# VH-VL binders against q9h9l3, part 99

Target 1, 176 residues: q9h9l3
Amino acid sequence: PRKMVAIDCEMVGTGPKGHVSSLARCSIVNYNGDVLYDEYILPPCHIVDYRTRWSGIRKQHMVNATPFKIARGQILKILTGKIVVGHAIHNDFKALQYFHPKSLTRDTSHIPPLNRKADCPENATMSLKHLTKKLLNRDIQVGKSGHSSVEDAQATMELYKLVEVEWEEHLARNPP
Short names: E, the ipSAE of ESMFold2; O, the ipSAE of OpenDDE; V2, 0.75 times the mean of E and O plus 0.25 times the DockQ between their complexes.

## First folded at step 3 (VH-VL)

Design Ud20 (framework fv_unasnemab; at its last look DockQ between E and O 0.45; V2 from the best seeds 0.00; counts 0 for: pae O 11.6 > 2)
Fold by ESMFold2-Fast, scan of step 3:
Structure Ud20 (fold): chain C 176 residues (1-176), chain A 122 residues (1-122), chain B 107 residues (1-107)
Amino acid sequence: as target 1 above (176 residues)
Amino acid sequence: EVQLVESGGGLVQPGRSLRLSCTASGFTFSDHYMDWVRQAPGKGLEWVAEIRNKANSYTTYYAESVKGRFTISRDDSKSIVYLQMNSLRTEDTALYYCARDEYSGSYWFDYWGKGTTVTVSS
Amino acid sequence: DIQMTQSPSSVSASVGDRVTITCRASQGISSYLNWYQQKPGKAPKLLIYDASSLQSGVPSRFSGSGSGTDFTLTISSLQPEDFASYFCQQANSFPYTFGGGTKVEME
């Protein structure tokens, strides 16, 4: 378990009409939910839309935020060589401009046994909020002031642990 | 170089108090969990307490033998971790080590101080 | 509390010998097991972390193995500086607990 981490990123809107998603916060937790990394990240482009309702990012968080290039280096140093757990994790990797090996990637939005435990269709993409409420009896992403990426990363790791033994056995027999 | 220097030990009577300090240098103290581990004369190691870093809300944990009597705390501005020991018992007699968790959430002690001796005797 | 049973409590060995120390947890601790070396009058030194990872600066003759409840520290070819006490420690849950120690003494 020390070679497994969970990640959750928050993005803000940059570029024309704020349509480009740029990394603005990243949280990484270890197997037991301890925070290994949690920083606000300054995008290299002008922020057009903070997307505060979802991201929780405000202008004040950009003061003393870590520049993207530096933050990316710190994050990749933590992720490299580890099993990385996330929810819809492709979005996080895209924001990081990073390719993580499929064999070391675990996406809790695409694990059929996890959906089965939640009484959801195996091939459906369920939200982190729904799976956490159904399986852990915990409310996350509460209120209108945005999500906590720490809370989301912790919930993601706990969800994966519910199916870890079964899913790791499946992956050993059916390598991605 | 990484250094941990304990101080504050001494000879005290049962029921009295002592405060141990551990001054850290050579690394970013605020990033690390810090622990106290003790060793009674001629005996093995016993974990006493841990304090986590700011990112993990300065959460504290204690061995049952010291819970309610000992308090671990830290001052990140001075790079010091403390162990306040109240209601001391003869069983608390030991060499007290300060230890660094390699990084937040690593759960192994990569550096230890030389220790400070606490003797509780009547 | 998780009990750590370490064996043997002492062993007499000669330079060049292979020394094996075992540590058994009273319940599953995954790979959350560390090994420390302590010389007389000195603080403990980390040798192995996460059951099998060698700490930087530690000679390759030291190795760790195991998972779950049964763990082993091996010194493949004992050197004069290896005569010391060795302790295992579980970090799976609080309180952290140490094994009783193994003293490796000159024969």
Scores: ipSAE 0.622, ipTM 0.861, lowest interface PAE 1.8, mean pLDDT 93
Fold by OpenDDE, second read of step 4:
Structure Ud20 (fold): chain C 176 residues (1-176), chain A 122 residues (1-122), chain B 107 residues (1-107)
Amino acid sequence: as target 1 above (176 residues)
Amino acid sequence: EVQLVESGGGLVQPGRSLRLSCTASGFTFSDHYMDWVRQAPGKGLEWVAEIRNKANSYTTYYAESVKGRFTISRDDSKSIVYLQMNSLRTEDTALYYCARDEYSGSYWFDYWGKGTTVTVSS
Amino acid sequence: DIQMTQSPSSVSASVGDRVTITCRASQGISSYLNWYQQKPGKAPKLLIYDASSLQSGVPSRFSGSGSGTDFTLTISSLQPEDFASYFCQQANSFPYTFGGGTKVEME
């Protein structure tokens, strides 16, 4: 079966001066864009910077947020054995303190055929917003209220689907 | 063990209403999409309706044959999915199955109830 | 709507026989095709999902293949308990639709 999911995480700032990125929301969608997971997550450390303009996270979202350890377990259960698609996904995995197997990871920020399709340099790192606009003619991350991790995950999946066949063939010939 | 138990079937006259219930147990009900599928006597299977989970805004879908007459809903606190059937017709006569979609986004019905019989007759 | 044409409508077979059932979609449905078994007086049972994935607990003599518009359910060696009706179902788009069914009966 097609075991593919897309993930997007929002992070807040913890630690000294809020420079540590801590998971505060995680969204996971399946191949069809259906939401499999979408939870606010409570970091183990005090939040110094909510980064609201980017993360969309506010203090009230943390009142009933799922503790990090619990959320991490739930998320890993979903991801295990799946091909995980994300954009700049190393940040998500870092925040999750979990690293998915490279052979089962797809990072839409590092797929040359995707950039080519968007008339971008193949080796450039393009934003999800830009690629989504160029290839899907859709605006995401609009406004100043912060990102929607569900929207971003869905967009990421849709982008990958555009190059899935080509890229999977490439990976089969050139396993990471 | 996953269990789905339908109830609420019976004999009704055309134009009347009936409400079916499906009580789920043995799994996290709130995570799953739920469907109704019916089977007329001696006939094949016909998908009736689907309701998705909270994460997907409880979005509903209906077969054209029941659209505007049937309403699918759910109560996650009770682990129940409902099928409100209004303006019933003779062609609605069938065994009605409750079915679970696997893993909150899969597109197959991995568990079915035993069904409840609805007979619409004058 | 996507029409699912299932064939044959019935097949007589003997224990040990290879049985093949086909399902054709009126348009491409990728791999969003499932197969169910239904015995008289019982609810349908999932056999194959995603065109070719065997549901847990289902004997390996059952297999599914195909993509796009043409799909096949195969019983490699029919067993006594396999005499039943079989249905294909597409989940590519709403409304979900089933094939007309195939009754596998004893010769």
Scores: ipSAE 0.007, ipTM 0.606, lowest interface PAE 10.8, mean pLDDT 93
Fold by ESMFold2, look of step 5:
Structure Ud20 (fold): chain C 176 residues (1-176), chain A 122 residues (1-122), chain B 107 residues (1-107)
Amino acid sequence: as target 1 above (176 residues)
Amino acid sequence: EVQLVESGGGLVQPGRSLRLSCTASGFTFSDHYMDWVRQAPGKGLEWVAEIRNKANSYTTYYAESVKGRFTISRDDSKSIVYLQMNSLRTEDTALYYCARDEYSGSYWFDYWGKGTTVTVSS
Amino acid sequence: DIQMTQSPSSVSASVGDRVTITCRASQGISSYLNWYQQKPGKAPKLLIYDASSLQSGVPSRFSGSGSGTDFTLTISSLQPEDFASYFCQQANSFPYTFGGGTKVEME
């Protein structure tokens, strides 16, 4: 329903040797895959490593990027009060410097019924690319240009829909 | 202050064409879906058309009663949404409202214009 | 198309009365149901979205409930400014459809 959004973020390297992950793009879609938010975000720290192979972020994307503080405010207004779906979503929340209530969080990397549909071990952590190929017959994150956070957020929502009824019932019986 | 101002209504004979405009101000127009909703005299509300934003490919949707005859479009640089109405029929007579979807995919209309009247009569 | 049936078509009521308006969808629409108020010569005003969420600036005497096919708008204590027509609207699927309206008028 409308109370659900999916989020995906791309990170760049900041700090010593580029080892700190800082938010550089965020995309949010609603239940039907409509894009609610998609912005390049300028980290508050100097970018040491764009990590372009995985992030898809290049220097030109930062020229007019939204400063982190402003972007975070915009993003949190969208997330507040909603069920937020993501894949390995703790990394996205960490990059946002944000805590979302566990009862309103859904992580497609940790849903046993979803793994079961993919004929994967129920407690294994599966990549978004792997689940999407197996369950949606789609190839995402293709080529050498890095990930698309819009594409990834949309795929994450579609994966959750495959198990939504079963998983929401499970969570109602076993509140986090 | 959000404002939506419709214009371009009038009296026209069946089979003729008319273009409605809705000028928006007080918000980031390019982020919103925009809709046309009409209300025939003494009748209820009928959704007519929707145009999505650039992030959602400007996709358009139409009520079956107007499909093929009406075209919704927008100009984000001018903050205007249009409704081109071709092959008008007497049943198209109504007050036409421009409405804003509160945010992409909210599917509720939080601001409406005052409307512009279209009368189709011989 | 999803048909929206409102009941009653009109209500004669006095200030202070509790007014209940119902809306039934011809098929399940989950919670994708909105309520609007329309005064004569004016555009509709959003009151309630997603079946039960109160729009900013709308008095707390308005409330909505329901899910699936059956929905209710309640005005707990009618005020003079509440005499108007009320419409439900489903947003589950295109085309978006409105109920026929309920006119709340002074006795």
Scores: ipSAE 0.006, ipTM 0.593, lowest interface PAE 9.6, mean pLDDT 89
ESMFold2 (binder alone), look of step 5: mean pLDDT 92; pTM 0.931
OpenDDE, look of step 5: ipSAE 0.006; ipTM 0.589

Design Ud21 (framework fv_unasnemab)
Fold by ESMFold2-Fast, scan of step 3:
Structure Ud21 (fold): chain C 176 residues (1-176), chain A 122 residues (1-122), chain B 107 residues (1-107)
Amino acid sequence: as target 1 above (176 residues)
Amino acid sequence: EVQLVESGGGLVQPGRSLRLSCTASGFTFSDHYMDWVRQAPGKGLEWVAEIRNKANSYTTYYAESVKGRFTISRDDSKSIVYLQMNSLRTEDTALYYCARDEYSGSYYFDYWGKGTTVTVSS
Amino acid sequence: DIQMTQSPSSVSASVGDRVTITCRASQGISSYLNWYQQKPGKAPKLLIYDASSLQSGVPSRFSGSGSGTDFTLTISSLQPEDFASYFCQQYNSFPYTFGGGTKVEME
């Protein structure tokens, strides 16, 4: 069954000196790359740093944003019971204040066969941009206007599909 | 309760055009993909077209038999999906169903209308 | 296009019988297959999605199995309301394609 989704979140800085990463956008796509969820999210705390160079988030996006508690409920409903694919996904789960089972989590920043296909050291943490260029011949996160979490989630799913068969076999033999 | 109500069917001559409508109620229409599926008299089901939601850029897909002749579209403000049928052929004669596509983890038609009949004959 | 072949095209059965319907894809479709029931003069009704997931409200006597190219719909103990046509449908790729249907009729 198609029980796999990919997620990418954008965070803004809240708390003292903007050091806390708070969820401000979340995109979730299905196995084929179709968007299941894509909303700007209003953090419960005052935004100190929009981190616009990276997040693409500006003050205007907060005007109609979904409150965190409501967005979190919607997102968790989609993720629960599914295999969730992400890149450096622990940051996304931390921002969601959510613990997803490790057996159902796939992190494309920590899949040795994926790095091998990209001619990168198997134990290195490579950026999503680098892996996507090397393996899919596509440029993502282009320009200075911030990243598209939809584009990032779609690229992440496509990258996982390149190693899905061999990695799922590895996980079946070596459960987390 | 979820309801899908098709309209616009009728008798039409070959080469002419017809526009079908499907009015949805009982759910958040704008969140769903919508499809048209047809069934010729005494025959099986044939998928015709799909239109995706706003989050997926209203992308459209068509069966090979109707590509270039049929256009699927939607109006989220009215909760209506349309099927514009041009250059109709006798083989387009069928009962046309509107169906809701559940797409969150799987793709399946969980609700169907009762259908509207299109007869193409001289 | 992916061709979906259903067998049998029709089956005569009695209440209480176990009925098995098979669907074969011309290419591998993983588990991306749905089953629908259609009664005369009515719209199709979803029974099973993703090869084996039972839709809410559908009786547990209906079950689906299979992956790849070979799929089966089973009705463990046929009831009067189950006399109908059954269709499989793949959604692995566009265009979505349906099997030719299986008519379950009273003997």
Scores: ipSAE 0.006, ipTM 0.583, lowest interface PAE 11.1, mean pLDDT 89

Design Ud22 (framework fv_unasnemab; at its last look DockQ between E and O 0.71; V2 from the best seeds 0.00; counts 0 for: pae E 4.6 > 2)
Fold by OpenDDE, look of step 5:
Structure Ud22 (fold): chain C 176 residues (1-176), chain A 122 residues (1-122), chain B 107 residues (1-107)
Amino acid sequence: as target 1 above (176 residues)
Amino acid sequence: EVQLVESGGGLVQPGRSLRLSCTASGFTFSDHYMDWVRQAPGKGLEWVAEIRNKANSYTTYYAESVKGRFTISRDDSKSIVYLQMNSLRTEDTALYYCARDEYSGSYYFDYWGKGTTVTVSS
Amino acid sequence: DIQMTQSPSSVSASVGDRVTITCRASQGISSYLNWYQQKPGKAPKLLIYDASSLQSGVPSRFSGSGSGTDFTLTISSLQPEDFASYFCQQAYSFPYTFGGGTKVEME
């Protein structure tokens, strides 16, 4: 448990028509929900779409944002050797241009016991917001200011903790 | 090399105030939680207060024995953590240590200062 | 609050002896237990964190074990420089609390 962290990233649009998702914020929390990392990140390419309504990212956040290469190094240093928990975490890793070992990855969007606990189909992909509301009785991603990656990371960790024992046993019997 | 240097201790009368300082060097101060731990003469260790880092909203925690009287704060630009002690009591007499807290998931005090002595006496 | 009961309060030992110190928490604290060494007139020094992890630079003769409520610090072969006081500390919840300490003295 102590070697477990949760990650959530916010992305902006870069490239032609802003179709490329580029990392613009990354938050990492430990098992207890303490923030280990929370930084705005400057993509290497020009931002075309801040996707503010979802990402919460605004132009002002990029003024002193950490350059991507530097941020990536900082983040990877934190993740190395850890069990990394996330929701739809493949998107985060893609944005980071980093892929964590599958055996050390936990995606709360693909944990059947978690869905079962939430009275959802086991093989369905449920949103973090829905699971958090159903299982933690907490509202996240509310308001007009966009998502809070810290809040999302914390929620993700708390959700995972609900099924940690069962899921870890499952993975032990069925290694990826 | 990590170094923590406490200052501000002294002899004061009950009811008076005192502010302790701890100057940190040799590490990224702003990343770490900082704590005060005290030790009365010939006694054991007592945790006093913790202040967390910016990423964790500078949240503070206090021992019940000092709550409402002591205030922990920090200045990351100066690498200093403070302990404002008001309404001092004789039982506050102790050597006050500043300690760095490892917060990545383990929460331990890996570095300590040499301490500063606070004596509350009539 | 979580009370940490440390035993023994003192122990007399000789160089080369195996020394064991125990710490019991009033409730489960998982592995959030740290051990410190303190010599007279000096600040505490971290020995073990997370119940069993050896702090960098600490001799391998020191080891920690336990989880939940019962923890032990072991010095496999006591050295002259090991005569000191030792304290356990829980970091499971606030307020952080220390054991009463164990003084390891020369026999």
Scores: ipSAE 0.622, ipTM 0.867, lowest interface PAE 1.0, mean pLDDT 95
Fold by ESMFold2, look of step 5:
Structure Ud22 (fold): chain C 176 residues (1-176), chain A 122 residues (1-122), chain B 107 residues (1-107)
Amino acid sequence: as target 1 above (176 residues)
Amino acid sequence: EVQLVESGGGLVQPGRSLRLSCTASGFTFSDHYMDWVRQAPGKGLEWVAEIRNKANSYTTYYAESVKGRFTISRDDSKSIVYLQMNSLRTEDTALYYCARDEYSGSYYFDYWGKGTTVTVSS
Amino acid sequence: DIQMTQSPSSVSASVGDRVTITCRASQGISSYLNWYQQKPGKAPKLLIYDASSLQSGVPSRFSGSGSGTDFTLTISSLQPEDFASYFCQQAYSFPYTFGGGTKVEME
């Protein structure tokens, strides 16, 4: 059957006043959490705000970073034809300047059965950190060095596995 | 275009050591897991060891029969995977294959070398 | 460890025959089952991965099926180059383990 991967991205601020979110790191893992891709990515325009507290990105990471155009090509090659799991994944696709087919997209921030398992409101938008703590008994995004996109992608895949059978059946009955 | 060439096999006495090498070409070596698989004369295949890539922390795994005696390692700058074989026993006699482990969608050995023969006898 | 049991251990067949080889895992392995061909004096060659996916360059007369514990490799019309040994291998958990092999030989 169709292969499944999880993705997480870290963004920096570009454009006027640093308000545009531009891709600066991307990590992709397979179903078992093996790392398929993990690169720092140089945005095509000047970085105004590294957003380091959340992104974990510092100037030193950009010195040998892969240019955005090259990285995007590498990433899209991995994603094409696969079920892609992410958390608030529309932000990751926006930073990639790409829209993956909705039928092949899984967003752990908007899966009602997952929220119910966490004793959270069915339609709430829950943070990855919160869901991971509640359902996997693990702390991610710890400390002040920012997020790890590898850690976050791996957690996202494990969260999806908790509801995979139920949610895949739901989507088969209710095509998006 | 993918090629795996093993070397370093030979005849050794029990208790001695031998180091096998596998030189890889035709692919991005640092993107792959690498394994050793052996085949005793007239026997089936036995997985021996795996080393993962840098992205996966170079983690190593061993068959129980070789754990503590064999060490798998890799040099990404030279595209070489090694198998250090210590305290060799007669039952280690086999043809040793180097294999590329494709792991992106599932786990399988998609390319194999021709193997190098290790004979342990007195 | 997951034990892989192949049947039969050998089969005599003629060109054009349909050949079926089975492989049973001692516990569920989902679809993490691969098939390899090995000719005398040669390295194994991957035929099928993930139970049913055909490796590129492998003729379509080869097919794989099964999930869980029971798996089958089928050669729909045996060709002269298909006389070889065939091995299944689980990739579900360490240690990876192989079946004992099935020798397909000319009668």
Scores: ipSAE 0.301, ipTM 0.775, lowest interface PAE 4.6, mean pLDDT 92
Fold by ESMFold2-Fast, scan of step 3:
Structure Ud22 (fold): chain C 176 residues (1-176), chain A 122 residues (1-122), chain B 107 residues (1-107)
Amino acid sequence: as target 1 above (176 residues)
Amino acid sequence: EVQLVESGGGLVQPGRSLRLSCTASGFTFSDHYMDWVRQAPGKGLEWVAEIRNKANSYTTYYAESVKGRFTISRDDSKSIVYLQMNSLRTEDTALYYCARDEYSGSYYFDYWGKGTTVTVSS
Amino acid sequence: DIQMTQSPSSVSASVGDRVTITCRASQGISSYLNWYQQKPGKAPKLLIYDASSLQSGVPSRFSGSGSGTDFTLTISSLQPEDFASYFCQQAYSFPYTFGGGTKVEME
């Protein structure tokens, strides 16, 4: 069988008015939810907006953070050749400046059977928080001190496992 | 090159204690799960204990036969994993291997030390 | 605990032979099964992980298959250095458990 991991990244605002999303934390878990990677990452550009309410990132986390170039190399070594699960994963890959093959990518924000199980329209883009609450009866991204990318990656893997058999069969018949 | 070197084995009387050490080199020790696996003379392999890395909260797991008597621990600054063995029994007599547990997609012992011999006898 | 039953306990074979070793789990373990080779006086060496993935540096004559409860290690053309003991191991749940081993002996 093919190896499978789940990823979730946190971004901070860089560039004019903090409008550019730059990678500032990445968490990767294996199929069973064990943490393979979890590092704060120092963007190459000045951080204008920590977006702490969502990212959970504060200035203190940047003091010993791994420089982007080094972190990117570490992350890509883990992702290469594996099935990578994420939620709205395009944003994570964009922040990593990385292109992962579509045939090995699983996006829990675009899996119709998963929405169906949650009593949501099959073609709607539902938040990770909503799907996790509805299907796993678990509250994630609680409070206003930011999200845990470890928690999000773990929830994402568990959500995918609910539809894995059905969705892998669909992809085998309908390659992306 | 990856190397694991066990030490601390020896002859000990039943009911006594012994501490095994495993010194790792050639890789980032702090990123890996570490395990102890033993083999009684002429017998098969028996998993003893695992300690996870810092990212997974140094969580520990034990075989039922050693639970409450053995303690696995690690010192990431020295790249050493320990096995503290208390209340030793004759059935604990074995060659004790230190092993590195890879967990990036599945769990498996990709590197083993040569082992250190523990003999529990009067 | 998950019991791993390995068969045969020993097999006599000649260079060039195909050797098949089986391992059965007492409950479903998905693909979390590993195979190790052990030569006399030596530590075990990983051959196959995740039921069918060949470890780097291991000759392609070794292959693994199976999922769930039934697993097989195959040596397609036995070489002199392959006379050894072989152990399966489940990594699905704690405690990790090993099969009883299969000794591949010269005929």
Scores: ipSAE 0.309, ipTM 0.778, lowest interface PAE 4.3, mean pLDDT 92
OpenDDE, second read of step 4: ipSAE 0.536; ipTM 0.844
ESMFold2 (binder alone), look of step 5: mean pLDDT 95; pTM 0.956

Design Ud23 (framework fv_unasnemab)
Fold by ESMFold2-Fast, scan of step 3:
Structure Ud23 (fold): chain C 176 residues (1-176), chain A 122 residues (1-122), chain B 107 residues (1-107)
Amino acid sequence: as target 1 above (176 residues)
Amino acid sequence: EVQLVESGGGLVQPGRSLRLSCTASGFTFSDHYMDWVRQAPGKGLEWVAEIRNKANSYTTYYAESVKGRFTISRDDSKSIVYLQMNSLRTEDTALYYCARDEYSGSYYFDYWGKGTTVTVSS
Amino acid sequence: DIQMTQSPSSVSASVGDRVTITCRASQGISSYLNWYQQKPGKAPKLLIYDASSLQSGVPSRFSGSGSGTDFTLTISSLQPEDFASYFCQQAKSFPYTFGGGTKVEME
């Protein structure tokens, strides 16, 4: 059996008008929710918009942040060969400039049984906050100081565990 | 070079207390979970306690045999992990190892100290 | 608690022999199993982690296999420095538990 981790990244705005999303923090937790990695990451381009209300990133976090190339190497060592769980995870992989095999990827924003348990339409894309409140009776992303990528990664892993047996059986019978 | 050096063991009477220390060097101590594992004379290994890192809120775990009597703690500024042992019993007599907890797909103890001996006798 | 049953408790072997040690968990632990070597008067040394991953610096004659409840440590060609005690340990859940140990002795 393959090991499983959950990931959540925070992005800041770079490029023209801050429209480019660049990696600025990454948190990775294991199956039990223990933190394996949590670092602020310095983008190679000038930060135009910290997006602090959502990212929680401030200028002070960049002072001793790990350069992108180094952080990427550390993160990929953790992800390679493992089942990686995330919410809208394609955004995280894009920010990492990384391809992870579809067969080892689990996106909690696109798991029909999870939406069904939450009494939501199976093909709707529900927010992590909504699913966590509905299924775990827990409030995350509270307040205006930004999200905790650790909290988000932990919630994502717990959500996946609710449907793990059912979904892994489905994937074994219907390989991606 | 990773080193773990235990100290604080000794001979004590039942019901008394001892505090063990383990000084770490050669790695970023604050990133690692730290554990205590003991071995009674001529016997096998028994896991005693674990303390996690700051990112995991310094959460602690104990073997049932020591729960309520032993307290594991750490001082990241000094790179020391402690084991406070209260209400000691003769069955606590053992060589106490400090071990570094590492993760790669699963948790494992990759470095151990030489141990410090605790003898509880009347 | 997860009980780890290790067998045999001792084995007599000669240099060059293949030695096999088994470890059985009382419930499924996936691949969350480690193997340690301990020489008299010394601290344990990690040999294998995650059931089958060889620790850096450990000779390739050591190998681990298994998943779920049944695990095996194999020494393909016993060397003089391999006469020692060997312990398995599960890392699936607390409390972490060790097998009773296997002493590999000279024949």
Scores: ipSAE 0.020, ipTM 0.660, lowest interface PAE 8.4, mean pLDDT 91

